# Ledger of designs, part 1: VHH binders against Manganese-dependent ADP-ribose/CDP-alcohol diphosphatase

Scores and structures below are computed, not measured.

Target 1, 321 residues: Manganese-dependent ADP-ribose/CDP-alcohol diphosphatase, of Oryza sativa subsp. japonica (Rice) (q8h5f8)
Amino acid sequence: MMAVTNGVIHASSREPLFSFGVIADVQYADIPDGRSFLGVPRYYRHSISVLQRAVSTWNKQHNIKFSINFGDIIDGYCPKDKSLWAVQKVLDEFEKFDGPTYHMFGNHCLYNLPRGKLVSLLKMPTDSDRAYYDFSPCPEYRFVVLDAYDFSALGWPRDHPVTAEAMKFLEEKNPNSDKNSPDGLVGVDRRFVMFNGGVGKEQLSWLNDVLQDASARRQNVILCSHLPMDPGSASFAALMWNYDEVMAIVRQYKCVKACFAGHDHKGGHSVDSHGVHHRTLEAALECPPGTSAFGHIEVYPDKLLLVGSDKMADTEMCFEP
Below, numbering starts at 1 at the first letter of every chain, in headers, positions and changes, except where a header shows other numbers; antibody chains aren't numbered by Kabat.
ipSAE, averaged over its two directions, is called F for ESMFold2-Fast, E for ESMFold2 and O for OpenDDE. V2 adds 0.75 times the mean of E and O to 0.25 times the DockQ between the complexes of E and O.
[cut] stands for letters that were removed.
Atom coordinates printed by the task and the answers are left out, and those that the model quotes come from them; centres of patches stay.

## First folded at step 1 (VHH)

Design a10 (framework vhh_enristomig)
Fold by ESMFold2-Fast, scan of step 1:
Structure a10 (fold): chain B 321 residues (1-321), chain A 118 residues (1-118)
Amino acid sequence: as target 1 above (321 residues)
Amino acid sequence: EVQLLESGGGEVQPGGSLRLSCAASGFTFSDYDISWYRQAPGKQREWVSTITSGGSTNYAESVKGRFTISRDNAKNTLYLQMSSLRAEDTAVYYCAAEYGDWYESDYWGQGTLVTVKP
C-alpha cells in the first residue's frame, strides 16, 4: 500500500500524523445501577472503571497526543451535595493520562452544576465564561468544540433571559406538558425536547470566523459537540435543536471533514450529502462490568480511523484532503 | 394508533438461524429509530440492537457478529437476522419505537418466542 504525507509518496503501512483518545457519557455517580427508559442497564459506578481502562490504554498507545471527553461527566441522578466531589473524582482519573484532555459538558453535567463552575472545573481553554473553543494539534488540523447548550433551558438560573427564551422556543415547538417528552412529534422535530439545546447567534458567528480562517490556512477541521448534528448518525430525539443552522455554515467550506458527538448512547455513523462524516460515540455508562466503550482516533491527511474497544465500533472515515 | 407486530420466532437447534420481522403501523416508520429487545424467563428485559432512521446500526456485545438488524421503509418492516444461535439466546423478542433513553414507552409489540434447544 502506498501512502502520501505532505505530498510525498511512501510505501507500506503509513503512520498517522497523530492520534487522540475519545470517550463519551461516563455519567459517573456513586449510586446503585439503574436502567434507561427502554430498559438498557446503566452502570453508574462501573463507568469510572471504563475511564480508568481508557486512560491506561491511551498511555500505552503510540502517538496519543491528547484526549477529548464528549460530555456528561457525572449523571443527573448524582446527589447535588456530592456533585463537586464526583466531578473531581472523574477529573482525577483524566489527570492520570499523559496528555491534555479537552472537555465539553452535556445535559447531565448541567443538571447538577452551573455552567460557569463547569467551565472552570473542566479547564476549558477560554478567556471568558464561554464553553466553546478551538485548537490545532498540528498545522494541518483544527479542532472546534461547540457548546451545544449555549441556547438551552439547562445550566442557566431560573430567571435568566436565555432560560426564558429557550422555554418559549420549546413551548412553540413541543405541545407536550412535559417538555422532555417527544411524544407526538414527527421526524427530526422530535429533537425539540428540554434535554437538548442549540448554538446561539454569537457562537454561530464565531464558528463562521473560525472556519473561514481554517479554510484560508488549508486546514482539515474536526467539529466536536455533545449533541449529534446529522439525522443519519443518531436518534432524531438526540439531535441538536439547530443542527441545520450549524451545518449551513459548515457547508460553505470544504475544510470540515468530520463531526463527533456523544449523547445518544448506542452510537452511530453517517456520511451526509456533502461528504462530512458524523460519528456518535457509544456511552461508557452502559458497559457491564468487564466491558468498555472508548477508543482512539488515528489522524491521517486523507482519513480518520477510529479504533474502538468492545462496544465502540471501529470506523474508517475517508475524505478528500 | 401505533402498533408493532413481531413474527418469525420458533424452535431452532444450537448453531441454527432465524429471521424475525416486526411490522409497524400508525406512525411514520422511516422517521423513527427502531430497536430489538429480548426477555428470557426470570430475567430483566435486555436491549439487543437498534437501527436508526438513517440506517446506522448498533448491537449488544452478546450478539455482535451473529445478529444483523435491517429495515425496509417501503414495507414499514424491521428485521433481525440471527445466526449461530446459542441456548442463551432463548427469549421473547420485542421491537420498540424509540422515544429517547429517558421516557416510558407504550410502543411494544406482544413479542415472538425464540427457543434454542439441543
Scores: ipSAE 0.012, ipTM 0.264, lowest interface PAE 9.0, mean pLDDT 87

Design a11 (framework vhh_8ghr_2)
Fold by ESMFold2-Fast, scan of step 1:
Structure a11 (fold): chain B 321 residues (1-321), chain A 124 residues (1-124)
Amino acid sequence: as target 1 above (321 residues)
Amino acid sequence: EVQLVESGGGLVQPGGSLRLSCAASGFTFDSSYAIGWVRRAPGKGEELVARISPSGGYTSYADSVKGRFTISADISKNTAYLQMNSLRVEDTAVYYCARDYEWYDSSGYAFDYWGQGTLVTVSS
């Protein structure tokens, strides 16, 4: 395996402050290969080999301080009675990495396991069933991990008040009998499908408080979510239900420099009208045997550089410090 | 050469049933494409009726036909079907089979190959 290097950084006279590993949508299951809704091949067993190559590659780098898993650790097609085993199998591979991994969950995780179990298994640094948190790997940077299923039809028990409110919301926004279909919806309204979700009012208030604090400390903020939050960075049907409310809070502060997500397996990158970078990471699930989709991000005071493997495209994300 | 050939159209009484077939050649259903059925009736414009991802097993329907129409595919025969039950006079249209490559991507659908169409007439 070749080690990942800074060879793509042209004319830089600086070393990164640190680097971190990234991987999205492993969606492991011990089942035969399948296909997406549009027929894109999905390699349920091979996806763990992608993760194994990622961990091996990160361990060969001297400055990978931590990694972030952008959700969907197992696939929704994983048999329910095998779900705990499958999650643990994937987590055992992350544990071979020499640093900590920060996790979030996606729709496929939630199809198979309740949120409280996932918060515990994924060791989210929270004192409750909250699946949102923040951390600072150095004084100059703050990472904020959102729970994109905080307001959702699938993220809570069937009898939970949030489930009832989210189902009513979907009935108002999506007239289809199959609420997983965006058929007939126009533009960004295609996001109002059951496999997506949004950020509840308590989490929005928490986010505002975190960004106020980060701004006062003069930190650069990197926002992480399973769901994409910019129409330029992903298919409309993959967007967070209330990305506009999240971004309205973000726009009150200059500290947020980039938003990273999974969920839309082809990946994407955009810069919004306020200069915030949005990078959707290519999925590990859709890599043919012998190929990969993972990377590491080199962190600088004035930019982020994603160095990707195979399907994950290199991306330079420059900003005002 | 990609080709879609519809069959099974005809005259049927209100309340009756009809099955349309769409035979595909030049590509396989074990691919990145979905299949849609689109109808056009005089004065009503174009309406997407049903869609299927044959390899993925996913289906969707227009509200006007939900519970009455069923879309299916036989990958081994490389053929898609539209089973139409409880037919109404308002279902009278030319029905087109079309290949779709953008079902969940960037604002909906884009059909790149169309069949010639098959006429369905629902009358007394």
Scores: ipSAE 0.000, ipTM 0.188, lowest interface PAE 10.2, mean pLDDT 87

Design a12 (framework vhh_8ghr_2)
Fold by ESMFold2-Fast, scan of step 1:
Structure a12 (fold): chain B 321 residues (1-321), chain A 123 residues (1-123)
Amino acid sequence: as target 1 above (321 residues)
Amino acid sequence: EVQLVESGGGLVQPGGSLRLSCAASGFTIYSDYDIGWVRRAPGKGEELVARIYPSGGSTSYADSVKGRFTISADISKNTAYLQMNSLRVEDTAVYYCARSYYDEGWDYAMDYWGQGTLVTVSS
C-alpha cells in the first residue's frame, strides 16, 4: 500500500512482527561444475557465493531476527575426506550473519556424514539423537522443524534396524533394481525412492503434542522440512514418503498456516484443500555465476510475504479468514 | 579431459570368475561423480548392474547379480572394479564403465562411457 499525503510519499503502514532469512540446497563442494540427471547445470563452488550474498543482504536489514537453512549444506559429491572441512566452511559463512541459524539436514548431507555428527555440527537445539525441534520467536508464532529422514534408508548404518525396515519398505513400493529410480512408478508413488524419507511414529506423536499445545496457546504454526509435503508444490518424486500421515495430523488443528521445504530445486507453491500454504524454495546450487536464490519472509498476523532474490520468486501467503 | 578405460574382460566357463577394471582420468571417483557398470547383451537393452555412490561408499546391485558381483574402488589409483563370481551364460554381455549423475529420482544420465569390454561365459 503506497499513498501520497501532504506531498509526501508514504510506504505501507503495516510492519511485520519480525522477518527471517531462508536459503535451501547450498550443496557446496570444492569440485568442478556438474549437471543433474535431467541435465540442469549445478554450480557446486558458486553456491557458497550465493550464501555469502544472502548473509550480506540479511545483515543490511534491521529486522531479520534469525535464518533457516532448509538442508543439503554440502553436496553428496563432496570428497568424503573433505566433508567435515566443507561443512565447517559453509557454517563459517552462516556465522557471519548477525543472528542465529536454524538447520535441518537433507539427503546430500546424510550421504557424507552420519546423523549424530550432523546434529552436533549444525548445533540443533535438541537431544543428541533427535533432529526435530520447535521454537517460538514471539508469542504469536511457533516454528516446527521436522526430521524428514527419521525413517529412511540413508543416514543410518547399513545394519541398523531403521535401514533394514526402510529398505524393506522400498522393496515393496519400488520394483526398480536401482531404488533411486522412480521409473515406471505413477503419480505420487514416484516419491518411493531412496533419496527421500519419512517421519517415524515417535516424531508423529511428538508433532501431534506440539500442535495441540500451539492450538491451546492460539499460535500460528510454520512447519519446516527438507522434503515437500504437498503434490501441488513439488515434483512427485521429491515428496516425503508419508506426507499424507503428517498432513492428517496437521488437519486436526487450524494453527498450521504454511509448510516450507527445499529438495526440489526448481521450487513451487500451492495452497491445499485446507488452506495451508506449501512453498518449496529454489536451490542455491543451480544458480549460474552472478545469480542468486535466497530470500527473507516477513511475518504478519494474517499473512506471510516471501521476498526473494533473482531465482527465488516473491510469494504472498494470505491466511484464511 | 574425462576418460574411462575398461579392462579384464574375456572368455570364462560357467561358475568362473572375472574382475573388470575401470581406470578414470580427468576427474576423481569419490570427489566428482558416481561410477556405474552397465551391460548390454546382444538384442537386449542396457542394464545397470552395479553402482558406487562416492559420498557414502554405498553400493547398489541389480537383482540378477546380487550376491555374485561386488563393485569397489581404489581411491589412490582412481580405479573402479567389478568382481564377478559364479558367472552364468546369461551374464554374457559387453560391460561398460560409465560416469553418471543420479539425483532426485529422475532418469539417470551417463555423460561419459568407456569403450566397453566383452565378457563371454561359455563352455
Scores: ipSAE 0.007, ipTM 0.211, lowest interface PAE 9.9, mean pLDDT 86

Design a13 (framework vhh_etentamig_d1)
Fold by ESMFold2-Fast, scan of step 1:
Order: C-alpha cells, then structure tokens, then sequence
Structure a13 (fold): chain B 321 residues (1-321), chain A 123 residues (1-123)
C-alpha cells in the first residue's frame, strides 16, 4: 500500500524487492600509482582491494541478488602482454561474490583487448558477439545494458567499417589535431573525443523493441551504460556521443526510471526533464589505500536507494510506480 | 627524439618566487598537452600542473593551487611555471613532462625527457 505524508506519496513497505551491487572503473594494473590529467591520484594496484571489499560487503548482505560492473575492468596503462592475466585476476575477485555479475566494457578495456575476447571473458549473456543485452531479475523490473562503444573509433579493428565511419565522424565534429582533446569545444560538444563512443543504428532499434516490450509488461526499466547520458550527471567531455538519440527513444516510454553509468570518475546525479534519474558512479580507481567506492542499490516499486561506501554518495531516486 | 630542457631553478627563501622554463624540441609542441611534475628528496614523483595544447585549459594540484601558474608559448616551443609564495615543502627537482603519445586527454602518464631543474626553498 501507498501512504501520503506532507502531500508526498510513499511506499508503506521498508523491505526492498531485491538489491544489487555496483562498482565502476576498477581499472586494475600492476603498475605504480599515477594521476589523471586533472591531477586526481589513481591507485592502480589498490583498486582490486576496493573490489575485494565490495564482494565481502555484498556477501554479508542476504538480499544482494546480482552485481553490475560498469566497465573499465583494467587500465589502459596495463602492459598489453599482461592484459589477459590482469582481467582474469579481477574476474577471479568477482567470482568470489555469491551471485552473478553483469559486465559491460569501457574505453580502457578496449585499449588492451579486442571486443570479441572481452565479450567471451566477461561472459556477456548474448546469443551473438554483441555486447548489449537485457535481463529481468523479477517480473517488475527490466535491466538493459548498452554497448557504449558500438559506434566508436576504438571499439573495433583498425580496418573495420565502423572504425572508418567513427574517425570520419570525429574529424567532422572535433577540429583538434588530437581527437582526444576537447580543447576549444563548447558545452556538450566537448563529448566528441575519441575515448567516448555511441550506440549504433541496430542497437537503437533493439533498444526501442526492448522498451516497447517492457512498457507492455508494465515493467520498470533501469538502463546501464559505461558512458553517461545526461549533461547534468557528468562532465560534458564524458558524455556518450549520441546520448540524445538514446534519450529520444527513452522519452517515448514511461517505463525507464534510472540510467547508471561509470566513466566520469568523480560521479554525479541529475533528474532530467522527464523525471528519469541519471547516476554516474564514483570510480574505484581513485580511492586512497583504506578507502572505497562501491555500493548496493535497494530496489523498491517506487524508488531506488543507492547505499554507497566512502567516496560513493548515498542517493535516493524516487519515481512513480 | 623528444627533448625537454628545464631551467630557472635555484635557491630561494620561503615566500619567494621563481619562474621555471622548459624548452621543447623533437616533436610538434603545439599539438601536445604538457605537465610539470616534481620529485622531492626521498619521495616519488608528484604531478604539479597541466596545460592543454592550445593553452586554454589549466589544471593544478591542490598543494599549489592559487600559488603556481602554468603557461605556454607555442611560437617559442616553451612551457612555463610561475611559482609564488614558495614553501619548504616545494623543495624538489621539477620536470617538464609530455603525455605519452598512445594515451588520452583524461588519462595522465609521466614521460620525463629532461634532467629537471632543482628548486630549494630554504634560508
């Protein structure tokens, strides 16, 4: 039953339907600590300790049904000849969790390993080499995982048609000689950099079909992407190239309640003009030794509650059932 | 071959100022983001400041923000660091660094090409 307090409608139950674990941007590598271009410390070896604490914490909680890894499992600075070992080392830690983990990849994963190898290693639940999929942990909820590098300069072999088209796209949108620099680009156009990507035409059509089905089934939908899809939730330079096309599809339906992403390591939260929550998760990579960034999300009929550790901020995300 | 030649270091009293320069050669300086990195005696390298290839964006470590100013002159292939209100903890060898060619704007690496310039803050 619903209750009304001070004119606000609330769920009467305090028990979640289920909970799931979240972690983003582990970016493990067996290398000395470094810094981002903005000077934020990066703890490449300690990031696996953050994951170990996450798994231990999730295993102590009886209602954590699954976990989601929001991409960038290893860092681009990981030596290429050690990349398979490094990915396996991180995956071995996820295997200690008492449930399944759903994975996506980010730019750092793709710097070091080809797409097909990552789909296989990360055991993505797909009937093809595609890196996008959906699942329903209960009848009331649908989770949709997007491949944010489906249309990208770095997600495919050098001679692939998508690589050629993406490089042409970047040449048109970004006049800089270094296509990884957003320098001189204004506002949301700063997103047109090579370390980002977008959703291709086939995936957009698939997304529309999934949301149409979810809407017909009266399911709440949670979208998961490595790249953020709302300017209010992340730095402009971290946004998905065609977030506007994805959101145009989403806005045809009332079923999407929240979008979660990684990639922008400081995190963020916004509510867009259609009431969809956008939550960018703080990175595990940027936690000093002894601190963490991971959480779990309690799922209710009318809200999501992110319960974070240390750097990951608690976030309440209320919506109409 | 990439070459970075740092200069301008020296002995300065607390509260004093120094201006460091880095002369770059062997690459198209105007196409690369640049950084200053320092290494204090007995410690590992610490990133100090960064500047975009155009000069329009600048970034600073919290320890130096408001005291140091990074700038560049692309016509002279030269990077600068103006250091004001110097403290004893600013004592270090300062290195001019170019980001690695295979790495991206939101990712930092340290690529030491010069011998550095020693800054000593003491009386």
Amino acid sequence: as target 1 above (321 residues)
Amino acid sequence: EVQLLESGGGLVQPGGSLRLSCAASGFTFSSYDMSWVRQAPGKGPEWVSGISYSGDSTYYADSVKGRFTISRDNSKNTLYLQMNSLRAEDTAVYYCAKLGEDYYYDESGFDYRGQGTLVTVSS
Scores: ipSAE 0.013, ipTM 0.314, lowest interface PAE 8.4, mean pLDDT 87

Design a14 (framework vhh_ozoralizumab_d1)
Fold by ESMFold2-Fast, scan of step 1:
Structure a14 (fold): chain B 321 residues (1-321), chain A 122 residues (1-122)
Amino acid sequence: as target 1 above (321 residues)
Amino acid sequence: EVQLVESGGGLVQPGGSLRLSCAASGFTFSEYWMYWVRQAPGKGLEWVSEISSSGSYTKYPDSVKGRFTISRDNAKNTLYLQMNSLRPEDTAVYYCATEGYDYVWGSYEDYRGQGTLVTVSS
C-alpha cells in the first residue's frame, strides 16, 4: 500500500520478493572436537546440529524458496572410507528442508571425494561434470554459482593436465616448499596456496555470457562462490586465486549486486569500489553446542537483508535496482 | 580464545607521528607472523605491514614504506606500528591481525582486533 504525503511516496509495508537460506562450512565429521591452528574450537559432530536448526528455522519462515550451501559439507579430517556416509548424512538433513538446496564444493569436500562424485551427490543442476551453473528464482533475480576449484591443484586426479598447470602456477607464485603455507607472501599474494583455487578460461567465458544475458533481461545478479573475491571481505590467504579476473568481468556489467562466499570461518563484509557487496558467511563448524551460524536473506528490488543466527551477523546490502 | 586489542589511535596533524600498540593473548604470540591492516572511510581493507615471528623480516607497501615501522616485543606479547610523516590519506581504522594455517585440519584462519581510529587532519 502506497500513499503520498508532502510530495513523498510512503510505503505502508514492504515485503521481500522472496527469501533464501544460507549456511557455510558445516565440515561434518564423526570425530572428536578439535582446534584450529590458533586454538579456535571446532565442533565436527555438533556442526550437523547447526544445520538441523537451520532447516527447522527455514521451514518455519514465510517465503523461503530455496537454500544455498556454500561448500565444505564434510571436513578433510573425516576418514576417507567414511566420506560417502558423512556426505549422505549431511544431505539427508538438507532434504528435510521444504525447498531445494543449491550446493557448491570447497577444498574439504575435494580432499575426500572426486569431483564427479560430488557433482552427482550434490545434485548440481548441470548436464555434465561441470560444477558451475545459474538459476533464476524469479524474473528479477539471477543466481550464479561458481566452481572455485575449476583451476586447482586439489580438485582433479594427480595426472590431470589441470593439476599439472595449477602446480606450476603455485610454484611460480609461492616459493614455500609447503604450498599450503602463505609464509613470506605479501598482501593479496598470500592467496596463492594449495587449499585455494580459481576459475578457468571456459568458466570465465561462460560467466561473461551469463552476465551479458542477465544485463539484457534487467536482472539483479547474486554471485556465489566457496572462495571470497574481495580483500575487504576475508583474509588475504582465503581469496580465490584469480578473483581479479572474475571481478574484471563483473565490472563490465551493473547487474551484479552481491557476492557471497564461505571458506573464511570468521566471516566478513565489504563493499568494493564499484558498489558490489561481498559477504563471507561465518562457519557452522566453529559454533559451540547450543549456538549456530546460519541465516536467511530477504531479497528486495533494491537491497538484500541477511538475518543471521547467533554468530552470523545481520547485514544490510543496499544497491541501485 | 585469540584476542587482539589495539590502542594508540587519535587525532594528529599532517606531518605528525603516532605509535599504535596491539596486545595479543590466547595463542603463542612468539610463534606467529603479525600484520597491520587499515580501512579508510568508504574504502576497502589495505595491508600496511607484516613482521615475522622473530621480528627479523618485515615488509611494507610503497604507500607507507619509509614512513611506517612495524616491530614486536615477544616478551610482552605486543605488536607495534610506528607511524611517521602522517598524511590525510593515512586516516583509517587500523587493525592488528594474525593468520594461521591448521596443517592437521587443512584450514586457514585470519583474526583481527576491534581496530583503533587514526585521523590525520588539520
Scores: ipSAE 0.012, ipTM 0.341, lowest interface PAE 8.8, mean pLDDT 88

Design a15 (framework vhh_7nfr_2)
Fold by ESMFold2-Fast, scan of step 1:
Structure a15 (fold): chain B 321 residues (1-321), chain A 124 residues (1-124)
Amino acid sequence: as target 1 above (321 residues)
Amino acid sequence: QVQLQESGGGLVQPGGSLRLSCAASGFTFSDYAMSWVRQAPGEGREWVSSISSSGDYIYYADSVKGRFTIARDNVKNTLYLLMDSLKSDDTAVYYCAKGEDYSDSWYGEYFDYWGQGTQVTVSS
């Protein structure tokens, strides 16, 4: 994107329009350190120290307008009877940030607490019990936060119609009796596991309406989701179930510039065939004591610049004309 | 190389008890959460129980809660499952697994951290 000032065409501004903080997969629990199923170390208590350093860093920079938490606020290993306390403890740390935090939930949030309780605790800016919403920090930008568990086996009570439909969907796509196993699934089909989810039809229709409005207003759009939506940006098994349906809507509009996600703890970055950037953020949970994974994104008219701490890689995301 | 060797299965009458053991090698056992997973004839794998690396945090499937007890010995690199009040529905091959298996378990294309299993048959 070009800017014109006093008849002179300039590429990219030197000063950002604003910046915002990012952190993913804190997965706090007051339990001893452990490891993932594949053996990657998990630092359940230290993850809140990563968040504390993030908040302190954002507060000192003065240019951070808001922050986004990309989900999984507590770990599934958090004792069930301590889960409400643990969520509140993490939210109390976000409250120390000098601006608002926008939240989404991930699979680990939903393992321990009911959906309705999480929507209330996370104070999502919605007039309904919906966990998806949008906001504009300035006239030039629209942020869209998706509920990646809107259509899922774990996001609703066991007797809910959505749970039944999602379990039927998983049975059709994944022949394993353990629906958390991608064994025998090939390529992107490995995403059809129970710890993932998708976007329901009502949310897809809402997304189309939001993007149509953003396009009419000539806004740049940033999409946020707990689950990644591009095969180049994450492990196949970490992808949103119907990322292809979401991206089919996105591709109808030139306004979407980037999609940010958590969930795949090693992170990633890709640019799809339509020039949309996909950035999966490295997890706070997997930082050894003394290291961090958080950052801030500088927002320009023609690009985004992710400035990461330690494990979170710096990423420049230039827009196509 | 990760190796898990289960033992202690057998034939038991309804209401009986068994103690399963899993000998672990090829990794630092005390650094990892451990799980028991079972597979009944013609069924898929069902998560039974998990224990944190320290042993301080323990979780059970609703179907076994109050009847089974998971334990570990980090000095002997051994995981245990103490099974009381056994029911015919508990008939399955029981597998020791490295890590968590009920929530965000991801099985890589070449990942196999389960042992050979030990058969438990509950029948008169």
Scores: ipSAE 0.005, ipTM 0.196, lowest interface PAE 10.0, mean pLDDT 86

Design a16 (framework vhh_8fcz_2)
Fold by ESMFold2-Fast, scan of step 1:
Structure a16 (fold): chain B 321 residues (1-321), chain A 121 residues (1-121)
Amino acid sequence: as target 1 above (321 residues)
Amino acid sequence: QVQLVESGGGLVQPGGSLRLSCAASGFTFSSYWMNWVRQPPGKGLEWVSGISGDSSYTTYADSVEGRFTIIRDNDKKMVYLQMTSLKTEDTAVYYCAKADEYGSGWYEDYEGQGTQVTVSS
C-alpha cells in the first residue's frame, strides 16, 4: 500500500483507510469526587471535560469518520432523579462531534436507567430494544457491538426471567453473600460478580451468523463490548461471564482481528492464542483535572494503531489480513 | 445482610472534637475500602474520607484534610472517624459505606442509619 506524506507517495509507508475515535467509562455525575476500591481517584465532574477534549481533538482531524463510546456514560452514583439530565448532558457533548457516535451501555448506565430507555437515548441502530448490532464503515471492515449485559442480574426488572436466571447463575458460581465480591474465587472465576454480565444464546447465534457473513465477504471484524473478553487484557474480576463462549465462536473464523472494551479502568492489552488482539481502554473517569484518556484508532488492511492521549497508551495491533 | 451501624455523633461547639464509629457485619471486612460520607441539612451526600482494607492508604476530602483521621480495626470490624477542629459547616448526618471498585449502590445499600453531628455554639 502507498502512503502520501507532504503530497509525496511512499511505497514503504501507509495511509489509513479511515480512523475512528474511542472513549470509555466517562461515568459523569454531578457529585463530589471519590475513590475506587483500590483507592484510585475518580473525578465524576471532570470526566465530561475529558469528553469535550476528545470531541475537539477528533473534530480537528479530517479522517475521523465516527466514534465509539465503550459504555458507562453516567456513573451509578448519579442521583436517580438527575439521571436523564446527566445522560442528555453527556450526549449533547457527543453531538458536537462532526460524525456519528456508536454507543453501548455498561453496568453504571443500567444501574440508573432501564435498558429500553438507554437504547432509545443512545440511538442504537436496532429495530427493537435490542442493544447489539453491527455496521460497516467501508467494505473491508465490519464492527460488531455486543450487549455484555444481555444475560445479567442488572438492567432488567427484578421480576424479569433474565434477572431470575442470572441471580441463580451467580448463586451457583459465587458463594459470597455479597455477589459483587470475588472473595475466595480463584483465577478467572473471580469474574462471577454482579457488576459483570454475559451474552445470551440468541446473541451468540446472531454473532455466529454475522461472522459467517463477514468471513464470506472477506471483511476484517472488530468486536466492541463494554466487558473485556481475554484474561490477559484485564483483571479477572472484570471479565465477561461467558467470554469463553464468545471466543469459541470467534475461533471458528479468521476474520476477527481485535476486541475492544472498557470497564477495567486501568486498561490493558493482550494477544490471545489465536492472534486476536484484546485492548481494554483506560477510563475517562480516573483522569485528574487537566489530563485525559481518549484516543483515535487508525485502521489499515493489516493493523490498527491506537493513538492515545495522556493516560491512554498508544498500541499497535498487527494481524494477518 | 450487609449491616453498617454508625454511632458517636452529638452536639459539639466549634473547635471541638468527636469520634464516630461504624460496626460492620455481613461481608469480608478486611477486603474492602471503607468510607465516611455526610449529608448536610438540605444538601446531597458528600464524600469525606476513605481507608484501604489493610490501612496502608487513607484519603480525605479537601474540606476535612488535616482535621479528620480515618482509622480501622479489622479484628473488631470497626471503622472510625476522628474529627478535630470542628466547624459549623461540618454539621451533617454521617454515614459509613463499603466501597466497591465497580459496583454502585454504595451510597444506597451499605450506608447505615447514620449518626448526627451538630456543631453549634
Scores: ipSAE 0.012, ipTM 0.297, lowest interface PAE 8.5, mean pLDDT 87

Design a2 (framework vhh_etentamig_d1)
Fold by ESMFold2-Fast, scan of step 1:
Structure a2 (fold): chain B 321 residues (1-321), chain A 122 residues (1-122)
Amino acid sequence: as target 1 above (321 residues)
Amino acid sequence: EVQLLESGGGLVQPGGSLRLSCAASGFTFSDYWMSWVRQAPGKGPEWVSGISGSGDYTYYADSVKGRFTISRDNSKNTLYLQMNSLRAEDTAVYYCAKEGWDYGDYEGFDYRGQGTLVTVSS
């Protein structure tokens, strides 16, 4: 790009350190189109076309190092006996991308498949059934992927201690007989529904250690979760159960610059009281045929620039490095 | 702090028209999906219409399609509902709402305003 200053042509532009692709809530299923409770159309089959366009677009761009899939790869309405096929169909599309994809799972994935199978299928860079991890694409940046269902009523066997404790937690927080209903709950307490989850104590301790290390290395940290962690960036009913505990750890360090999530399909953006950006990504599931919701994020030392397609809004996220 | 303030309700004859307004503050209005929700006397809340942050996508309940039009002015942080061909069944308190999405066929509204009463009667 050429710039002219005082009549002199300068061949200069500020280039990102790297870029990465983003997509959320593909929620593929080979079923007829449906609607949300609020009447928003859901295009279960078309969502894979959104992913195909995303991959094609990322492959044609320079400096896209990797992509992140923000969870809910298949929909909970996918027939259970076709769930492995459906996940593989979606993963086959991600494999066409020329770089690695980093995955997390959401509630809809866990409705249909156990966590250990998902960790294996999604090739999470972890040991055993752990679904949280971190990576550094360059010395200046660290990405932390949280397991938002680490403490949850779904995704664990019925007789598992975590399931028992999560059900007890929901009984204490949500008086409804249907624990997926937030009826009568006020403000952020609406988050205490069964389709959400939280971060367990072992993962909280791990997060603290990662952030302490990132801070010592003077890295900027990007936190990724299926569930949103700020009331300004999403509906109260979509929030992680213990987002406040996660953010209490984050606030001890200045290194976390942004948190990205899926789950709340309309998307959102907020800057919290400590200057951390929270960006909830618009869902691929709710794109009318011929439209898309995916993007790429250009990464700079002092900002992130989300460049979105159609339903995914462009977002500039400036911070102190 | 999120604040929503509705206005424009009143008494109107069947077949008449009203335009509702909602002034929003405390959040980046253009980033959020907005809705109109109504609650008739003795009934639960009914979602009426929704509009995307950009204004490019609009959705309507079958009961109001062709009669109501939702719109927004992001430069004024204001949501509108133009109601034409009003019927007695449209009598309700109308609320402006910042919405949440469902994942198990249920979702509520994070914030709603004080409401504005619309009465359709002779």
Scores: ipSAE 0.013, ipTM 0.220, lowest interface PAE 8.2, mean pLDDT 87

